# Designs tried in a protein design chat: VHH binders against Homocysteine S-methyltransferase 2 (SAM4). Part 1

All scores and structures are predictions.

Target 1, 325 residues: Homocysteine S-methyltransferase 2 (SAM4), of Saccharomyces cerevisiae (q08985)
Amino acid sequence: MARLPLKQFLADNPKKVLVLDGGQGTELENRGIKVANPVWSTIPFISESFWSDESSANRKIVKEMFNDFLNAGAEILMTTTYQTSYKSVSENTPIRTLSEYNNLLNRIVDFSRNCIGEDKYLIGCIGPWGAHICREFTGDYGAEPENIDFYQYFKPQLENFNKNDKLDLIGFETIPNIHELKAILSWDESILSRPFYIGLSVHEHGVLRDGTTMEEIAQVIKDLGDKINPNFSFLGINCVSFNQSPDILESLHQALPNMALLAYPNSGEVYDTEKKIWLPNSDKLNSWDTVVKQYISSGARIIGGCCRTSPKDIQEISAAVKKYT
Structure headers, positions and changes below count from the first letter of each chain, unless a header shows other numbers; antibody chains aren't numbered by Kabat.
ipSAE, averaged over its two directions, is called F for ESMFold2-Fast, E for ESMFold2 and O for OpenDDE. V2 adds 0.75 times the mean of E and O to 0.25 times the DockQ between the complexes of E and O.
[cut] marks letters that were taken out.
The coordinates of atoms that the task and the answers printed are left out; those that the model quotes come from them. Centres of patches stay.

## First folded at step 6 (VHH)

Design p1 (from a6 with S57K; framework vhh_7xy4_2)
Fold by ESMFold2-Fast, scan of step 6:
Structure p1 (fold): chain B 325 residues (1-325), chain A 120 residues (1-120)
Amino acid sequence: as target 1 above (325 residues)
Amino acid sequence: QLQLVESGGGLVQPGGSLRLSCAASGFTFSEYYMAWVRQPHGKGLEYIATISSSGGKTYYSDSVKGRFTISRDNAKNTLYLQMNSLKPEDTAMYYCATGRYWESGDFDYKGQGTQVTVSS
């Protein structure tokens, strides 16, 4: 069945919390896809055999990942496009033209929509400029971050997603630097004509990776006021410490009490590079039940998982959301 | 509850030495890779050194190889950085960190840091 527009659905159902999928890149890596490439989780889509051969092993793996998240209770899911800027694609794949790039993004969106069906919401996932340079968890954008042309970097992917009616929401993930945040918030409705959200990359001590506080971020939003694109629909935190994330989201809620929020933290697992295995993280002291309850109390409208969150994690999130809504 | 508390910074003359310590609590320290990173005033974060969970493997940035030594005491939940032949360009806030691949963005520093100033 055709879904209602996301903003209208959530306005009509003020207590509804949507369950987001888990960490796609880490899940695909866990399932045997080689993501050691600057385009990361997008790499399986670069091969023409993914599109021409229904029996493609990578195609089956990506489809099974989507199906497993749906079966776990996901209601809103992401395109596999975190490291899929035109710059990253054109420098690291055989794709050299905007036409080829647009074809790739259109096919990825079509594939994602086909996997999840027409009744689920689909997010066009966009990683930060920091992800291109591997600094989304440091926020280090160099000596003159104000001089970075964020718009030109994002423009090809933005123009493509803006035109694609199969997308319900554009998600800017792991934004770690205040100048990038200010740039996104400055773009008018002609640049961002779809509902969008900004997920912040935050230090465990509750500041943006570059050292900007939640109060300073709130002040930027308040200062912009009516100048902010009306399609700015959610602010939140993603790929953050599991245990610290509820307090960080609450600090954001206190600073911006009328802003709809979202959260999708890391699983709490840590990778041992020497042993090449994932180890249980002692930092995961709380259950999903406890964390989800706190997120909902802080005004979260979309809750999911980031790095190393599996279908089992999404199942636990889904159960907690049903319990507290 | 995971906490990392750095100490041992201070003012030293060029050619001098300092030993930094990081006291870890709230997690099973012996199961984690640990790192030291630094941030000079007005500059970006710079990776210094990493040590494996067992202490059996160590990695260093080219700027500190041969001068700095990373070590750990799992019984005491403490990470160390021995800094020898210090240069003015080593002046920075030094952070103790836990995490995965810092190049892939899985790295995070957890403490308030300890200031190292190398000047005459």
Scores: ipSAE 0.000, ipTM 0.134, lowest interface PAE 16.7, mean pLDDT 82

Design p17 (from a6 with Y33W R100K; framework vhh_7xy4_2)
Fold by ESMFold2-Fast, scan of step 6:
Structure p17 (fold): chain B 325 residues (1-325), chain A 120 residues (1-120)
Amino acid sequence: as target 1 above (325 residues)
Amino acid sequence: QLQLVESGGGLVQPGGSLRLSCAASGFTFSEYWMAWVRQPHGKGLEYIATISSSGGSTYYSDSVKGRFTISRDNAKNTLYLQMNSLKPEDTAMYYCATGKYWESGDFDYKGQGTQVTVSS
């Protein structure tokens, strides 16, 4: 492999900030793929023609998306697996068995690795329980969230990703509820054997979607201390408001000053439902240059984009990272 | 201009049923995920149910699963919520919401709401 293990690379290069890709789901939608589906951005991979037909339009689109993010400066990229839990896949696609499910995930990881090459890092992307029930932006897991068996929900995807040497990092995205966060943090090395991060889904005012504060999250982490899985490598915020994101990341840095952080906010665009187009946000107070500089000051080691971030956004993030590192 | 108009709310006894409707206009309804959300007096906004653009996939909060059914009629640009076995805890203002839920983090729009009150 041309790349060093991710944790070793970052330890050897303490000032290095890795550029993450942009919003794959929204980018694929911009390129004509219909992602309004419970498996979301994974939908093009469900069709067998994606794998068997070299002339597949969807295959070309996904490959060109990866290539455009790489050309923009992305150094670490995600598998297209945000909504690919076994439950989501088996309920919403023709796939019905664990064997078929494992084959799907293995093929997606192989495809992503082949697109990005051996010198780039690859994240196995995992969405929250909340995404399965459309609650990742409210954090409302019902009356008894502590009774949800998060491990059984994540287990098939976790067991698959743990065994796949083409992955460098597992990314839990948009975690909106403290009980789900506690569950992930409670899993030992046998459950999470690869480096992993947790991206939090937070309100504009800097609390978790369920109302949990950054200080309360920090206390959970401090209380666990040495019992936390040593593979827990980064904590951060993703799919968060562009304008508020630097202050939110700084609040997390103040609560956990020794924690390696990451951030990848939404583009700040607003959707016009009448015209079916995204419009620039006139309330966008900052540039990527300003936001990235502030992220780096707060201890971010991985910076990228979430919803509506394009290769152009990643190019601007890459330029700012080079300027400030 | 995008418009959502909810109707069908009212006063109902515990154990009763109501059917809410949401008439959508000003956008291509058949291309959007739709949701029902509610806000009990003095509490935050709670998701109730979500339905895919085609109607092929539905999701429910644990508090209403088995009692409520979300459906849509794309030819009529109308979203429905069938509410059965109503409880006092279901008392809330109910809103129809639109947006691509997986993308934006928030609903693009909510209607004016329809009040559901479950009491004797």
Scores: ipSAE 0.000, ipTM 0.209, lowest interface PAE 14.6, mean pLDDT 84

Design p2 (from a6 with S52R; framework vhh_7xy4_2)
Fold by ESMFold2-Fast, scan of step 6:
Structure p2 (fold): chain B 325 residues (1-325), chain A 120 residues (1-120)
Amino acid sequence: as target 1 above (325 residues)
Amino acid sequence: QLQLVESGGGLVQPGGSLRLSCAASGFTFSEYYMAWVRQPHGKGLEYIATIRSSGGSTYYSDSVKGRFTISRDNAKNTLYLQMNSLKPEDTAMYYCATGRYWESGDFDYKGQGTQVTVSS
């Protein structure tokens, strides 16, 4: 049985909150895949043996990761394509042509769909321009960020994802700069023909990495009004502080009370560099139960995890969603 | 714990050169990406350059591209910034920094910085 279109399903089920998967890159790293590469979590798909040899160790690891998130309760999952812009792929892999690039993306989407089946939703994941050059930690896009041609950067990946019926939603992740946000919001239905969301990269103080406030972001959206692509379906925060994220999402809800929101924070774990192990954050003030309850109260329709979130975290998110919906 | 100690700053004439160093300790340096950021007096932090863990990929801000070169020596746990054709606008406190997750945009730096002043 085929799934209902995502927007129709959520309209028919106004109390439904979808459980998103966890942090794929950090999970693959935990499973022994070396992701320290400019294409990051996409690296296992670059090898032809992943596609030609069904006994490939990397193929088994990626499939088991998807299966573990499904078993944990994930209902909507991402393609492994955060650092998979044409620029990133063509500069850091053997792929040099748009044809080869489109073939890579099509195969990744097909693989993800085959792993999750026909009854789950699939997000085509897209990272920001800033992630390609490691500026997502500052939001600093230089002296003239308004002159950056964001459309040309995103175009090859966007054109591919727009044509792929196996995708239900396009996700722009960790957007750290207001000019990039404005660019995405300015694109019409010919450029973004599928439902999409924008996940914001924010400081613990609740402002965008470049210093833009939630009120200023809300004003941009209000000023655009009816000119915004009707496929713009969710706004939210991702890869943000676990403890601070509920208050940040609430500030966004207060600024945009009618906007459907989403949230998927980091796990809150800290890395011990000497012992080379991850430790629980001893200052972790909230449980997933508390955080998920607050997200739902702020209007979240999709909730999941980002960096260092495992199937165990998704299981706890799923339990909390069931409890509060 | 994690420590970053910057050095090599100083007073230099416009058109001059300086080489900054950052001595890293308390983490496996070769496994982390490194960056240089600067803070001009009375302004916010400005990104300068990033280098991946292997040293194979480098990225620069448009304001320094062609003039500055970032490099690293993983055997010495040291990050470098070679600054050529210095301009008065390059005057700032320079910090080295490291990121834990490429995608999170979160940056942890514990250095006190090294002051670069470009003046005649």
Scores: ipSAE 0.000, ipTM 0.300, lowest interface PAE 12.0, mean pLDDT 84

Design p3 (from a6 with S57R E103D; framework vhh_7xy4_2)
Fold by ESMFold2-Fast, scan of step 6:
Structure p3 (fold): chain B 325 residues (1-325), chain A 120 residues (1-120)
Amino acid sequence: as target 1 above (325 residues)
Amino acid sequence: QLQLVESGGGLVQPGGSLRLSCAASGFTFSEYYMAWVRQPHGKGLEYIATISSSGGRTYYSDSVKGRFTISRDNAKNTLYLQMNSLKPEDTAMYYCATGRYWDSGDFDYKGQGTQVTVSS
């Protein structure tokens, strides 16, 4: 294998910060793929022509996206599987069986690995229960969130990714609710056998979408203590406000000073409805250079981008990481 | 500029019904998640119903499940909330909301709002 196991690599290189890719869903949308579907960015993989026809337009677009992120400096990249739960796939695509679902996930992982090569790290991306119910940015899981069977929802995708040696890390993204966070943290090595991280969905004012504070999250982690799966490798924030993200990550660092962190915020762009284009946020106060420097100071080990972040954004992140590491 | 204009609120007796509408303009409505959010006087915001871009997925808070129905008409750029079996605790300002992500500065989710008052 050309790459060292991720935990070993980071232990051997304590000042190394890995550059993560950008927002795949929004990037594919910008490249002309229609992602307005419950399976979101996974939609191009559902068509058999993607797999059988090397001249497929969608196949070329996805390959070029991965190549552009690699050329920008990405060192760790995600599978295109944010809204790819068994429930979402079986309800919204021709795929109806667990066997067909496993074949889809295996092919997506193989495709991603083939695009990035053997020297780059690959994250198996998993979206929250909240993404399925359209609540990943509100955290409102109803009156009895403790009664939600999170394990059964995650189980098919999780079991598939646990068995796939082409994955280096499992990433739970945009977790917006404390009960879902507690559920993930309660799973032992028989359920989560690979290194994993949890990316939190947080308000611009620095609390979890459901109103839980960083101090409350830290208390959950402290209460679990030695019961936490030793594969829990990073905690962080993703798809968060660009301007507020450094202060939010610092609040997490202050609450959990020994925890390895990660951050990948939104681009800060706003949609201009008259011009029908995304514009830079005129209120964007900081550059990637400033934000990345602050992330590194707070203990971030993986830095990238989320919604509306392009290869250009990743190039700027990569340059800042090289400057400050 | 992106605009969300809510209408259809009013005074209604307990057990009554109202239909709220939200007229959306200035963005590709059919590509975005939509939500109804309410705020009772002196309380926080509550997301009560969410609908996917196609209308194929819906979510409801437990407080309104079985009583309210969210729907959308992508050809008319309009979001709806059918409210049945109204209760005094449903009294609130109702707002239409949209987005891919809920960051400040991306979308103005408050619009003008429409007041619903359930009282005898």
Scores: ipSAE 0.000, ipTM 0.239, lowest interface PAE 14.1, mean pLDDT 84

Design p6 (from a6 with Y101V S104P; framework vhh_7xy4_2)
Fold by ESMFold2-Fast, scan of step 6:
Structure p6 (fold): chain B 325 residues (1-325), chain A 120 residues (1-120)
Amino acid sequence: as target 1 above (325 residues)
Amino acid sequence: QLQLVESGGGLVQPGGSLRLSCAASGFTFSEYYMAWVRQPHGKGLEYIATISSSGGSTYYSDSVKGRFTISRDNAKNTLYLQMNSLKPEDTAMYYCATGRVWEPGDFDYKGQGTQVTVSS
């Protein structure tokens, strides 16, 4: 059975909350794929053996990751394309032409759709300009961020995703700078022709990585009003502190009470730089049950996980969503 | 076995210069982003600079921009950091690291380090 268009499904089911998958890049790393590369989690798709050899180890790993998230309760999942801009791909892989790039993206989308089936929603994942320059968690775009040509950077990936009917939603993730946010919000339906969301990269203190407050972001959105692309469907927070995330999402809800929200925080694990391993957060104050309940109260319509979130985390999120919806 | 071996640290006076080197082995160096990070005694890790796999793109923390230059020689599997106009606050253990650095300490591997001391 074919799925309903996402916007219609959520409008027809105002109490429904969709469960998003977990952190793909960190999950693939945990499964033995080396993602230490400028194209990050897209690296397994660059090798022709991934496509030509049905027994490819990397192909099996990526399929098992999708399957494990589906079995955990994921209802909407992402393409593995966070650091897959044309600039990143053409500078760091054998791919040199727009035609080769479009073929790569089409194959990745086809693969993701084939893994999840026709009943699940699929997000075309797009990372920020900041991810290309290693600034998505600082928001530091230099002295003249207003001079960055965000449209030209995003254009090849965006034009590809706009044409791909296998995608239900375009997701701009970890946006850490107000000028990048303003650029995305300025694009009309000819540039963004599919439903899309913006996930903000936010400090533990509840401001955007560049220091912009939630009230300032809300004011930008309110000032644009009806000029905003009608395909702008959700605003939210991702790759944010687990413990602080409910209060941050509530701040966004208070500032924009009519905006559909989403949230997918980090697991709360901390990286030990000396041991070179991720450690459990022993100071974790909340459970997924508590956090999900608070997200739903703040108007979240899509809930999942970001860095270091596993199928086990998604199972706990799914159970909490069922309990509180 | 992946190995990163830093060298070139030492004692230098304020305003002086040092060139750090990192010899990489056990992986395909030319396919990896590389970074320099530092840790002052008793303080947290601080990101310094990142360089793309080809060497075509370089990125710097504001504290070192205009004073430090990151570079690489893929034929020699070696990463460099040229440090000019050194200040006492540059005193730290300097580490060569692999991967894209998104947060201080967010990297795949870090070497054993080389000590830089800036003192008159």
Scores: ipSAE 0.000, ipTM 0.194, lowest interface PAE 15.7, mean pLDDT 84

Design r4 (from m8 with M102K; framework vhh_7mjh_2)
Fold by ESMFold2-Fast, scan of step 6:
Structure r4 (fold): chain B 325 residues (1-325), chain A 121 residues (1-121)
Amino acid sequence: as target 1 above (325 residues)
Amino acid sequence: EVQLVESGGGLVQPGGSLRLSCAASGFTFSNYAMSWVRQAPGKGLEWIGRIDTSGSTSYNPSLKSLVTISRDNSKNTLYLQMNSLRAEDTATYYCAKGYSEKYESGWFDPWGQGTTVTVSS
């Protein structure tokens, strides 16, 4: 019934690979929810009818999405909180106070836990400062990125998630800039009291969006050594090119051979701008079977999908994980 | 019912200036960040910039020196000032409630008809 603490479970089961859910924002969009806004996939939770009316169409859609990922084989799933910083919520929704914000996050975590049950792991999902300013895929944090107060930006969401026993892991997604990465790695146990991971936003050529190499990132981690928060549990790549992702993860493995890794790439679909539809990538070099096998060989402990990954993609990931573990 | 109505487009010569407007209704305008997005003929959506509820702006780096976004909450109106216009600025311009550049791949449907800017001599 009750799940073991995540780090202990993985230590006790060194060959276990957890299957992560797919792209929640794109899946909700596919199901009819308009997510083209600064709070992204959090938008259905902003309406009070989501909470007060069991017959809410949006509530049913979100619940069915979680259920479909569970049925596909997901074992660890995310809260729908990628662009749910206090700044993003207070600037883009009717919510204006820290109390209202904390109530929103507590409700979303409760809803996610109720959907997945007590046997599954739950990630408190946090997007980068770059997502708030629409720079998570460029890494361009301006002329003085070292002067950005990342802690103040993350603080309300971090303080909420640190106190919530329904969360097993905190996930920083699509980190595209070295100064933001250094800031997160500098925070001690009083700031990050739960196991956490950092997912990097990387170019198809295997550098961080701001141009920092995987070797430079590994050197930052090695230089910090024992100063790094012991809750830092995984490093990985997310929302990256499907075709290039195995080589990028392998470069991290070679640079940091003892680091537990994770990967959840985009589906590989391409957008047809004339027809305004998503098409399968006919130039897709590998199957999920091949990619998952390579991820496991590189030390991945959590594997899932990002943008345009559906329950069907998670089913294929789950099958490959079972085959190679 | 959210409604956004863009206006102020037209024909301008290279080097000219235009100020576009977006009239908002059906929501509490002052409570939302607003964005400008454009679509050139045969191209995908390109994010121009965003203004939050406090008036703080962020811009596409390629356009930052050429555009200014402002808002008037008393009139429920968003503005885009464009200077030093070039032929490549020819596009239909849309305003959006909270659009982000990550939606450029066509995940975003414009809420209004847009306003067309043609830069030609």
Scores: ipSAE 0.000, ipTM 0.251, lowest interface PAE 11.9, mean pLDDT 84

Design r6 (from m8 with R50Y S58Y; framework vhh_7mjh_2)
Fold by ESMFold2-Fast, scan of step 6:
Structure r6 (fold): chain B 325 residues (1-325), chain A 121 residues (1-121)
Amino acid sequence: as target 1 above (325 residues)
Amino acid sequence: EVQLVESGGGLVQPGGSLRLSCAASGFTFSNYAMSWVRQAPGKGLEWIGYIDTSGSTYYNPSLKSLVTISRDNSKNTLYLQMNSLRAEDTATYYCAKGYSEMYESGWFDPWGQGTTVTVSS
């Protein structure tokens, strides 16, 4: 392996901050791929022509997206698998068997690794149970969320990613409910054998979507202590308000000062209703330079972008990381 | 070509109610979830909620007690009912095709011009 294991690399380089890629779903949509489907950004990989035809337009688009993020300065990138649970795939695509599903995931991981090369880190991206039921921004898991069998839902994707040596990190993102968080934190090394992170889905005022406070989350983690899977490597926030995100990350840092953090917020763009276009955030006090500086001060080790973040956003994040590290 | 036309905004007193409409064309309306989002002057987009193809509704918890989303597939129209309006609800309101899964900036492109609601006495 040309790259060091991720945890060793970050331990050997305690001031290093890795630049994560941008919003793949929104970027692919901007490039002409129709992602309005329950499998979301995974949709181009479902067609066999993506794999069999070297001239596939979708294949070229996905490859160019990865290359543009790499050229912008991304050092750690995600597989295109946010809405790729076995349940989502088997209900919404021609794939019906676990064998076909494992083949799909293995091919997506192989494709991602081939795009980014051996010197970059690769995250196996996993969306929450809430994303499958369209509640990742409400956190409303019903009356008895503690009775949801999260493990059975995640199991096929987890077992596949655990066995795939091309992945460096598993990323659970947009987790909006405390019971789902508790379930993930309860899984031992036999279930989660690779380094992993949990990205939280939070309101702009800094509570989890279901109303759980950052202090309550920190208490859950403290109460588990040494019982937590040692592969739990980062906690953070993703797909959250650009302007409010530095204060939210700082609240996590204050509650969990020894926890490595990560952040990848939405772009901060403002929609111009007259021109019908997205305009860059014009408030220079809330620029990527300012936000990244604050993230680093709060102990962030991985910084990137979520929805509507483009290669240009990642270039600005990369420049700020280089400036402040 | 997808086209969304919002209407029903205007000046309303604090504590009042308004119903907004969104007329959709250029796609099979009944096959898509539909969202409402808003943008207050000088602020980012805030997701209000969405309604799926079966009529199930999902709301931003901060707004759940104040709003109701509904749809009429026979008229290709989406509705937002707002009650107990506050000065902080002053914003331009947009409807969007599909499920908007993100705060403020959203994974969507608002296809309409929006309709402005001003809450002032």
Scores: ipSAE 0.011, ipTM 0.286, lowest interface PAE 9.5, mean pLDDT 84

Design s1 (from f7 with D33A T59Y; framework vhh_8fcz_2)
Fold by ESMFold2-Fast, scan of step 6:
Structure s1 (fold): chain B 325 residues (1-325), chain A 120 residues (1-120)
Amino acid sequence: as target 1 above (325 residues)
Amino acid sequence: QVQLVESGGGLVQPGGSLRLSCAASGFTFSSYAMNWVRQPPGKGLEWVSGISGSGYSTYYADSVEGRFTIIRDNDKKMVYLQMTSLKTEDTAVYYCATGRYWESGDYSPEGQGTQVTVSS
């Protein structure tokens, strides 16, 4: 293996901060791919021509997106699998069997690894139940969120990613509800056998989308103590307000001072989940230089961008990381 | 081997314009980012601008943002730097380079470079 295991690498290099890629779904949309589909950014991979025709336009676009993030300085990158649950795929594509689904995920991981090479880290990206129901920015899981079978929803994708040695890390993104967070934290090593992180979906005022405070989240983690899966490697925030994100990460650091953190905020635009559109940019009060400096001081070990962040944003993050580490 | 040949430099007065060219050979041009870096007299190398393999993404140092434009033509295996509103502090030998972005003193130029002198 050209790269060291991720946890060993970061332990051996305690001052190192890894640069994560930007917003893949929004980049593919900007490059002309129609992602207005329940499987979102996974849509180009559903077509068999993507795999059989080396001259496929969509294949070239996805490869160039990865290449542009690498050239910007990304050191750890995601598979294009945010809305790629078995439920979403089987209900919205021609894929009907678990075998076909596993083949799709295996091919996406292989493609991602081939794009980034053996020296870069690869995250198997998993979106929340909230993304399936278009509630990842509200946290509204209905009247009885405790009755949702999160394990059955995640199981096919988890089993696939656990077996794939091309992945270094599993990333649960934009988790907006405490019951889903509790479910993930309850899974032992037989369910989550790879290092993993949880990215929280949070309001500008620093609470989880469903209203749960950072202190309540920290208490859930503390109550589990030694029962927590030892593969739980990072906690952080993603798809969060650019301007407010440093203060939110700092509040998480204060609540959990020994937890390795990560952050990758939006570009400043806000997504309307009902209309499925981006709202106009808010005034940016901070630069990437300022935001990255503050993230590092709060204990961030992985920094990148989420929705509407481009290779230019990642280049600025990379420059700031180098400056402050 | 990677070969890069820069051209287009010269003497220009402040406020003027120049277009630099870089002809590339010896590698799969469209698969690599291209950069412009410069070395002012008596100073180290400084990164100026970068462009992704497809041309989709462009990046600029703060000192040149809004004044310089980086362009590439993958069919001709060329990268260009369009320079406007030139200042005396832009005086330097300009080099093109393959690959990732880098900081002053971190780059080893592949080609001979092209001299840009901004003076009255």
Scores: ipSAE 0.000, ipTM 0.140, lowest interface PAE 18.2, mean pLDDT 84

